# VHH binders against Sulfurtransferase TUM1 (TUM1), part 24

Target 1, 304 residues: Sulfurtransferase TUM1 (TUM1), of Saccharomyces cerevisiae (q08686)
Amino acid sequence: MPLFDLISPKAFVKLVASEKVHRIVPVDATWYLPSWKLDNKVDFLTKPRIPNSIFFDIDAISDKKSPYPHMFPTKKVFDDAMSNLGVQKDDILVVYDRVGNFSSPRCAWTLGVMGHPKVYLLNNFNQYREFKYPLDSSKVAAFSPYPKSHYESSESFQDKEIVDYEEMFQLVKSGELAKKFNAFDARSLGRFEGTEPEPRSDIPSGHIPGTQPLPYGSLLDPETKTYPEAGEAIHATLEKALKDFHCTLDPSKPTICSCGTGVSGVIIKTALELAGVPNVRLYDGSWTEWVLKSGPEWIAENRD
Below, E stands for the ipSAE of ESMFold2; O stands for the ipSAE of OpenDDE; V2 stands for 0.75 times the mean of E and O plus 0.25 times the DockQ between their complexes.

## First folded at step 14 (VHH; framework vhh_6fv0_2)

Design y3 (from w1 with T58K; at its last look DockQ between E and O 0.90; V2 from the best seeds 0.84)
Fold by OpenDDE, look of step 14:
Structure y3 (fold): chain B 304 residues (1-304), chain A 120 residues (1-120)
Amino acid sequence: as target 1 above (304 residues)
Amino acid sequence: QVQLQESGGGLVQPGGSLRLSCAASGFTFSTYWMYWVRQAPEKGLEWVSTISSSGSEKYYKDSVKGRFTVSRDNAKNTLYLQMNSLKPEDAAQYYCAAGFEDYWQFSEYRGQGTQVTVSS
């Protein structure tokens, strides 16, 4: 039922050892903040990686016709990328990133929305390394060790999973967002309140009217960046976060997550789903699209 | 030139308190997340605490929760760490670091450190 499942490092190692029918393909979906001045492609090619990994570039595998970053890819872009990486429909994909649970949730979600049958989110690569599980330290010249395939996605859950700008704007304009939805923003509290700057200097901070702050850092272990794996634990984490940020979640309402560009919004979406929250969707364009399309009259500050 | 200068370290008895300061210069302090990290002899560098740019978010290592408090004064370009109920295992060289988001591993700047010793 879920688009993807969490898998611990220990369970992943066991899976690799025991699975005899399906090919297990680790997916490095590492993405870095521009301010870190790191190169995720160079890192994949030259730094230790999980054996037999492929590289999934969330910048490249996006809607390139959109003026906004990290927009959900077209079927063609996605299928071509998966084919070039040599992915098969019956592969078990295990997604990770070198940061922790930063961009890997977005990748896993993308794979799930496009209907890949079996997707895991590794929880997480930091712990995998800490436990000294197997790594390939060789230098490679390609983003995949596999021959090209003919990958074709057959199902899409975009309507179920994604809120577009038009829908979001109508909800805000009518006042229905706050009344009928739980709407959470994964960005830092400071950005939400308008007291911290956006990564883009040409975009003001603030928040979409009717949304509540739920910083993604509050839903992960602050040291390991892991999700709590136990249902009760993630629920407790969520409840604490809601309390700490003076937010409310009505379980009878559908939920919409957002962030800056649609990446960290998936982090909190995943946490909410793990906690048992039903009907969680992502406003893909998030704050960047909202600000650029709506104008300053639709920017809220502080708490509303 | 970017500079982070830690101070406030010293020798205390178990159960004692110290207040560390980190003076920042050479960059826009108020736009950076700040971190405290520490390194004990023959141990690796470990994370202690993170505070967001505005100070609205704070995160702590489990072993220091309830004992340590991170804060910042952006007007003074200064980061603080109030350490109460100090334990021998807290003894280390303490460093302040600056970066983006809650990922100290990717910090852009780090100071020279201040020594904290806990002994009876």
Scores: ipSAE 0.880, ipTM 0.937, lowest interface PAE 0.6, mean pLDDT 95
Fold by ESMFold2, look of step 14:
Structure y3 (fold): chain B 304 residues (1-304), chain A 120 residues (1-120)
Amino acid sequence: as target 1 above (304 residues)
Amino acid sequence: QVQLQESGGGLVQPGGSLRLSCAASGFTFSTYWMYWVRQAPEKGLEWVSTISSSGSEKYYKDSVKGRFTVSRDNAKNTLYLQMNSLKPEDAAQYYCAAGFEDYWQFSEYRGQGTQVTVSS
């Protein structure tokens, strides 16, 4: 059973109109790169949103004890956040973001890993707006219109979904990452190669040895930022991206995705899963954790 | 301080070619992703092309793929758009813009534009 399903704006509007039993809760999971100089909290409070949206703050809903950004939240952090947002276990959650399919895959994935029963990823808010579907343009002062609930997550699929630093380091050190895995990096090609800077000035560019570049933009429509939904279309998109970036995907091998901080890596993880690729995990700490823990001898800059 | 100055627009017949340039100054050009966007009369801004800061990634609107080529020369702080097989639908004011990643709407800088007119 998938952790979440993709839903088109048209199908979402139909779901809202037809669902009689469960509350449908749209989830704004917008996160912006620091270099974009945008404020996701202000945008939620002051800009149009899907009616009855809550705001899922990816920066805040993370492991508070880790020095690294966006690390997967503890059960307590997650349950407290969901409770404060007023989420109930039988809510149908429909996740979106204001960028496209950028941070919302991470949020949908987090909800699914923590066992929320019904999660959709909207494909996507840009298209929802383009089709002129209903928006709530009111200014609000809170990140949820619902009273606090008592949310308790009952399952965690972290072991099946996440690779931690220690496992990743051992795979790289032993040479098994390159030999036994499909390992993809969702960051831009220039950051992967070491020819373009990271968004944070204190983090050098380069890549984890044994990974292949699969920039997340190559798996989305470059204009609408949507996933291809038809099976043939997602396979064609994946094949083209693999060819363009000179990557291989061996279907007999498990797959690990990474990125800068564990957000955009879920964009490509989702695309691979839509294409039917099994056993896709995320290296949650990604490039930032790797660089800061491993040191310069474990930074690669070329492809071959 | 920051300037983006487009040039190379003009009047061309259908099927013709133009080469647009965008001269950049006042910022570190080589660290920015660059975009071409256009605006036809009575229409909103429309994305045309994106090029990564090193030039290693290039993306195009579907209707211009195979006809337009984006490039950059980081030593000259200049962005280019080679426009071949021009159609009346390509007539617009063309702007260059600078930002990060393939998200032109979040660009930090935008030029004043250069006009492309395609005679039918």
Scores: ipSAE 0.758, ipTM 0.889, lowest interface PAE 1.3, mean pLDDT 93
ESMFold2 (binder alone), look of step 14: mean pLDDT 86; pTM 0.866

Design y4 (from w1 with T58I; at its last fold request DockQ between E and O 0.92; V2 from the best seeds 0.87)
Fold by ESMFold2, fold request of step 15:
Structure y4 (fold): chain B 304 residues (1-304), chain A 120 residues (1-120)
Amino acid sequence: as target 1 above (304 residues)
Amino acid sequence: QVQLQESGGGLVQPGGSLRLSCAASGFTFSTYWMYWVRQAPEKGLEWVSTISSSGSEIYYKDSVKGRFTVSRDNAKNTLYLQMNSLKPEDAAQYYCAAGFEDYWQFSEYRGQGTQVTVSS
């Protein structure tokens, strides 16, 4: 039932050693904030990677008709990308990133939503390197070592996983978001409150009315950037974060997560799901789409 | 020119206290997340703490929680680290760094450091 599973570096290495039927394909899904001034494509080609990795470009594998970044890809965009990377439906995909559970949850989620049968999220590549597990340090010229395949996604769970702008706007306008949902924003508290700027200068800070701040950093280990894996540890982490940010979580209500552009919102969505929270959806367009389509009268500031 | 200047290091006995400062210039301090990182001899850099640009989010390495307090004064362009109950394992060169979000390894700027020595 889960769209993807967490896998530790140790468990991943054991899987590689024991799996004899299905191809294991590590997926570098690195995306960097623009303000970090790094190049994820150059890094994939020139820096150490897990052997046999492909590169999943979150910027490129997105809805081409949308003016907003990182919008969920169309079936055609997704299938063409998977085919070009040489992915097969029976591949075991193991998703990681060079940041630390930053963009790789979005990629693992995208793969699962489009119905790929077996997806893992590596928890995480920083720990994999810390433990000195095998790396391929060669410089390469391509984003996949595999020949093109004929990938056709046959299912989509978008309706169960995504809230679009129209639905989100109606929930806010009616007051139902605040009343009937647990709504969380993964952006930093200062951006949520309107006291710190957004990374893009043309996007004001603030929040969607009816959302609660749950900064993604509060749900990862602050040093290793790993998810807690023991059941009691994930619950303790979530409880502490909810308390620290004065949030409520009613287990009888559905949950909506958002962020800046639909990437870091999956970080907290994943943590909530690991803790057993059901019915967690992502508002894919998130803050950027919200402010640009709704205008300033639909921006909340400070905490209510 | 961008500069980060750490100060306040020195020799202290176990259980003692020090207050480190990091004076920033040449960039808009109030828009940057700040970090303290440290390096013991012959060791790599080790993260100590993170503070968001407004100070609204603060994170600590587990071994320093309850003993160290990070703070910032955006009007003075200064980052601080109050270090209490110092232990021998805290001895290191301490650096401040500036960047975005809670990922210190992608920091854009880093200072030259100040030495903290803990011995009896």
Scores: ipSAE 0.802, ipTM 0.910, lowest interface PAE 1.1, mean pLDDT 93
Fold by OpenDDE, fold request of step 15:
Structure y4 (fold): chain B 304 residues (1-304), chain A 120 residues (1-120)
Amino acid sequence: as target 1 above (304 residues)
Amino acid sequence: QVQLQESGGGLVQPGGSLRLSCAASGFTFSTYWMYWVRQAPEKGLEWVSTISSSGSEIYYKDSVKGRFTVSRDNAKNTLYLQMNSLKPEDAAQYYCAAGFEDYWQFSEYRGQGTQVTVSS
């Protein structure tokens, strides 16, 4: 089970209407691929958003001391960010993005890992807009309408949720990854196989030895980018994807997800968890860290 | 100069077939995801199909599954859409677009389109 709950647009609207005790805070966690040449901050400030939204910048709210992007934030960075956004521990956070379950899972996961009590992942903003649910079209100058708070995260589930490079490397080196784990890469099949280039030109494509391809697009509705709502449907989607990409999942094995920089890996992690797959973790540094820290002998291509 | 030029549209009867082509130039076609999108009169632009750079990932709109087939020839810088069993609701201006990953709405390039009409 994920550290957050999925919520449909319809259910979200109902929640907003019915919740009288807790403050419901929509969280815009929009992040764009650099190739899209879009600005998520500008979009938050100027484009229609869910009313009372705050902006969660997954670039800023990361371990900035790490040379790798989108690394899980330190407690201080996270707490400061939440405080600046005026988030309270008893807030119900509903995470969305303008792409559709692209970066919002990462945000929701981050919030969950940091122990925020109630986190929803909106499934999803595309549908929310399609259904013409309420939007705030005003331009704002701040990333939050709320006064600053004193947010302090409590328990962290990092150990249960994250695989670091050292662990990953040892698993690969020993051959245990392939033998004892389900390891899935959320990147495109082409990137996985080494036939398509990485978004950044300074690193090669390919994959971590022992991993299998599970492109994140295969686990979302291709049009709406929604997760299947029902467990059975998610399971069916997963099974189809596994079959289509000639992958295997052993439910008795722990699972490790990865991607390019740790964003889309959470998409598939979420899907797996929703499908009932236990013990799913994220290799946070993912391919970027792997290739930059590992030698060429640790890069596999095709289906090797 | 980047160009996407669609062709192959026309008038067909319900149940008929068309094969659309999209000729690309001015960019590295083989590194782009390609999309077919369409716009019917008085309707918004809608997604039809996606094909990854290598062609290894393909996605379809539910309403066209089993009837439409997307393909690409990277050597020819050409995207194709085989449309079979056409229905009146398939009538639209069809566009090819190029972008990154399976998000056509953020496509970098889009053609001028080719008209598909389905009428008895």
Scores: ipSAE 0.913, ipTM 0.953, lowest interface PAE 0.5, mean pLDDT 96
ESMFold2, look of step 14: ipSAE 0.747; ipTM 0.889
ESMFold2 (binder alone), look of step 14: mean pLDDT 86; pTM 0.875
OpenDDE, look of step 14: ipSAE 0.900; ipTM 0.949
ESMFold2, fold request of step 15: ipSAE 0.788, 0.792; ipTM 0.906, 0.906
ESMFold2 (binder alone), fold request of step 15: mean pLDDT 86, 86, 86; pTM 0.872, 0.873, 0.872
OpenDDE, fold request of step 15: ipSAE 0.906, 0.912; ipTM 0.950, 0.952

Design y5 (from w1 with S53Q; at its last look DockQ between E and O 0.80; V2 from the best seeds 0.83)
Fold by OpenDDE, look of step 14:
Structure y5 (fold): chain B 304 residues (1-304), chain A 120 residues (1-120)
Amino acid sequence: as target 1 above (304 residues)
Amino acid sequence: QVQLQESGGGLVQPGGSLRLSCAASGFTFSTYWMYWVRQAPEKGLEWVSTISQSGSETYYKDSVKGRFTVSRDNAKNTLYLQMNSLKPEDAAQYYCAAGFEDYWQFSEYRGQGTQVTVSS
């Protein structure tokens, strides 16, 4: 019952060629770090894209009433966005990004949590291009080639998938987080330990007490940024990462993933799920919300 | 002005060793992820190794694991690549690159490179 499935470039091309009932809609969910000084919207409109792609803006499709970035969107914001993009409930959505499993997992997860029936995560656009599969190099003026639709989400798995601040704080305060949960942080080890700076200069690095480091780079191919596709392979990758970072995963415990703002946390959540780890949730507000709401007395450094 | 200057390349026999250096200037070295990439004649650019800002994370291409070691000295603004047990297939122009995240393809800066030749 995964919220979305992984699909290789080769399998995706076959799907496009063979699917005759449902519309296949590629979803460009590209998001760039601010420091890269790139524009994901301009890139969608002007650079080669998978044919018939729509653009899913994870910044725009978020809870804008929240002071924290990339918070899970309200039903209205999500439904309006999907309607404007012309998405249909029976569409097969295939999510990718131009970076490589960077923001696309977050998008796929969002679609899944909101109950879209069929969602794939392309693994990944870098390989798709490398294999010289079809691209549309035309310049477009719109973020969708489809007419507007009336999209209405009917399912929500937010309670199952998301940990909010109040729950997280109570778990930490009571000591239950470390005792009863596997809690992993997808940020760099240096940020976790407090030896590297955060992208935001106004917040310190460190980690939530009771969490363990699981840098997202340790779970992706360092060159292609792909997930291992075989179950045994991703399991081996996870085991190696746990060993390398001196972490433990108790399969009898539920798992909570976090990161800086809720994006890369989904990268490791996806890897864990692919490896067969059950009951994995995301602390959506992640480190940014934690630091700003909890105060310095709730910041741990090094390894606790 | 941003500058990355590679050095330490040369001609070695198979099984030999080289230590590459990359001297950085014109930017805050310690805030960047660093990468080694290489390009052999008539081949595309390929990734070799990544090291995080503090050096707490390192990643390697499978073909160089156990043979190459990446390190950095932030006080000296220098990146290193110790290459042991060199093979003919390691021959290439080696470049150092700098970026903001663990995505080597999105490097902000890249040097002019240093040539590594492996021949008996």
Scores: ipSAE 0.919, ipTM 0.958, lowest interface PAE 0.5, mean pLDDT 96
Fold by ESMFold2, look of step 14:
Structure y5 (fold): chain B 304 residues (1-304), chain A 120 residues (1-120)
Amino acid sequence: as target 1 above (304 residues)
Amino acid sequence: QVQLQESGGGLVQPGGSLRLSCAASGFTFSTYWMYWVRQAPEKGLEWVSTISQSGSETYYKDSVKGRFTVSRDNAKNTLYLQMNSLKPEDAAQYYCAAGFEDYWQFSEYRGQGTQVTVSS
């Protein structure tokens, strides 16, 4: 079963009205690209939010020993953060972001990998606002309305969900990535091909040898940034994207997703899983780690 | 001294065509994603189209797909929107905007717009 479920804004409002046993905790997991020059913490405190939201800081809730951004958090970092936010194990968590299925899939996935029992991904906050569902427009001074709890994660599915650099490098070096895996890169096509720059000027564009381009925008509605509902709509969306980007998907092979820093790769991982693709893992370090550790001989361009 | 200057608007009959241009200066055009957005009277801004830095990806609002084509010429620092089979509902002030990725709402720059009027 999936680590989290998709929930529409309408279904979410119905859940809030009908749930009698468990606390429902909306989770603002907004992360903005640095180039957008926005402040997610200020936005949480000062702009409308789903009532009773907490703020999950993807930048802060990460492995602090790594020089790379957004690396999966240690148990201690995660448990301390959840405790400080007042989260309880029996809370129903409903994750959203102010961008539109951008960083919230990463947060929902993180919660699921660390074993939180009930996690939803809201599909999505833009639609929630468009439908004029209830918002809390008050200015607040804290990132959680709940008292501190004693959260302890008891499970981790990292071995089933994450590919690290060493495994990825050996798959590339041996040629096995191209031969034995479906490997997808969620970055834009031009960054993948090496014809458009990376957001960081010190990081060259190009791709990990053996990966195929599957830009994350191709798997979301381009206007609403929503996932298609399960069934024929998600399959049609995936089929069109694979055709448009000249990609292959062999259902008998395991799948690895990557991106720039491990955030947008979860967008396509989620879409693939909604379409029924099994055995999908994320290369957490993604392009940034790859380039900085491997060097230029391991950069592919075009469709190499 | 960043400037985005739209041109090419005007009055056309339903079914007609227009080509909008957006001349950019004061920033490195080729490193920006570009967008077309529009605003009808007494309505909010509405996304129309997005194009990546080199034009490798293009995206369209469903109601304009097949009728509108976004393109760019990075050597001329110019964004284009070819609008065919125009309908009365396409009448609006059209703006070009510049930013990063397919998220027009977070654009850094926006022009003053050019008016498109479609009259039966």
Scores: ipSAE 0.757, ipTM 0.892, lowest interface PAE 1.2, mean pLDDT 93
ESMFold2 (binder alone), look of step 14: mean pLDDT 85; pTM 0.865

Design y6 (from w1 with T31Y; at its last look DockQ between E and O 0.85; V2 from the best seeds 0.83)
Fold by OpenDDE, look of step 14:
Structure y6 (fold): chain B 304 residues (1-304), chain A 120 residues (1-120)
Amino acid sequence: as target 1 above (304 residues)
Amino acid sequence: QVQLQESGGGLVQPGGSLRLSCAASGFTFSYYWMYWVRQAPEKGLEWVSTISSSGSETYYKDSVKGRFTVSRDNAKNTLYLQMNSLKPEDAAQYYCAAGFEDYWQFSEYRGQGTQVTVSS
């Protein structure tokens, strides 16, 4: 069901040691909030990284024709990026980020949607470092140690995995979203309720009518930012979160996740899938697109 | 200028209680997530608790769950940590920090700290 698998640091190290057929390629998909005033590119080039890592820029590898950030890339943009990074179709890609399951789920999901055969999400780099597993501390000048390849994605699962604005709007307008879907927003509860500001000062906070709050922090270990790896554990975590935020999940309904710009929405999507929730999709444009395309009458506040 | 000033620390016996305060100034307090972190002697800085900008979300280190309560008063630009049932392992310098989202390691501001000692 999931387009990628979770892999622990320990299992990853074992994989690297034992895999003899496929090339294992770690993928640094680090992305920082602008407010953190950090540079993910500089960090990749200068800070310790998993050996043989490539850098996957979720800002650059996006739909550049869209006015919204982090929109799912076109096939050309994706294939060119993968080719430039020297990725091969038979590579086993292991995705991580320096924050801890922040942007790496988005990257792993993107790879999966574009049909890369074997993708892992490292759970997670913070733990990997904590356990003092091998790091390359050298400074590099390129975002890949590999020669350029000819990468061509063969299959896309966009229709299966992504909800676009038009579909989302129709669901909301008709009332079908709340009736026929589990719709969860990964943003902070405050932003959802309209009591906290958006990172962008030019858009209001609030939420899409018919959605429920499921802050992504509630589905990760608050200290390590790891996913619970055991199925029962992630299920318990999800149940607790649902209870804490007074939300409901009907397993008979399909699920739609969203967030601010489509990044943290994948965090909760991943958690839901790990918990065994079927038919989970992402509203890619999320709150930013919704607010900018919809009128004020389509902005809800508090809890509805 | 930006200031975070912790207070309320002290010496308590095991099982005792303390209430820490963090007075903030020089920035828009209500815009920031706030964190409590602590550092015991010869140990690294560790996260204790997080509270969202509005206070609608709170998170705790497992070892303090049920004993510690984080809160904030945005009108007073003050962060609080109610510490009950204190244990010797809670002894540390406690710091408040301000940042964005639930990632204290990327906090923008941090105070000078207040000392908590737990001893019989």
Scores: ipSAE 0.874, ipTM 0.935, lowest interface PAE 0.6, mean pLDDT 95
Fold by ESMFold2, look of step 14:
Structure y6 (fold): chain B 304 residues (1-304), chain A 120 residues (1-120)
Amino acid sequence: as target 1 above (304 residues)
Amino acid sequence: QVQLQESGGGLVQPGGSLRLSCAASGFTFSYYWMYWVRQAPEKGLEWVSTISSSGSETYYKDSVKGRFTVSRDNAKNTLYLQMNSLKPEDAAQYYCAAGFEDYWQFSEYRGQGTQVTVSS
């Protein structure tokens, strides 16, 4: 059972028109790179949004005890956030972002890992706007139009979905990551190879030994930022990306995805799962945690 | 202070070639992803191509794949677009733009443009 399903803008508007029992709650999960110098909260409040949207703040809905950004939230943090947003368990959640399948996969994944029963990822808001589907252009003062609820997550699939630092380090140290796993890094090829700077100046570029580069942009349409829908299109896209970046994918092996801070890694995790790849987990701490905890002898550059 | 200056546009016959250049100054060129976008009369901006900061990744609009080649020379702070097999639908004002990652719509800087005209 997938943790969430992809939904096209056309299918979404049909769902809104036909659904008579459950609330449909669009979820703006926009996160911007710091270098873009944009404000996602201001944009939610002041720019057009899908009618009845709530705002899911991936920076805030994270593990408060970790020094690293975007670490998976505790049950308490998650349940409190969902309650404050007024989410109910039987709501149909439709997640989007203003960038184009950038941060919304992370949010949809988080909702699914925490057991929310019905989650869609909109493929995508850029296309929704391009097709001129309905928007709410009003300025608002709150991040949810709903009264507070009492949300309690009932299951967690974290063991199935997340690799932590200790597991990742042992896999690298033993050499088993390279031998027994498909390990992919969603960051740009230049950051992977060490030829392009990291956005954060206090950490070097490079990669986790045993990972292969699979830049997240290679798995989305470069113009629309949409996922290929299931079928031959997703397989063709994946095979082209693997060829272009000289990567291998052994379908009999488990797969680990990583990125800078655990956001864009879900972009490629989603694409791999759409293509039918089983056993795909995210190394949540990703490059930032790896570099800061492991030190320079555990940094690879170029293609190793 | 930041400047992006396009050049190399002009009139060409269908099937012809042009090479656009974009000279950059006032920022650290090698840190930025670069884009080519274009605008035909009475139309909005249309993405054409993206190149990563190091030049290691390139992406193209489907209709120009195989005909256009984006490149950059970080030592000369210059972005290029080689346009071959030009078609009437390629006629537009071409702009270079600078930003981060393959999201041209969040570009921080954009040039003044250079006109490409394709005569039948």
Scores: ipSAE 0.772, ipTM 0.899, lowest interface PAE 1.2, mean pLDDT 93
ESMFold2 (binder alone), look of step 14: mean pLDDT 85; pTM 0.869

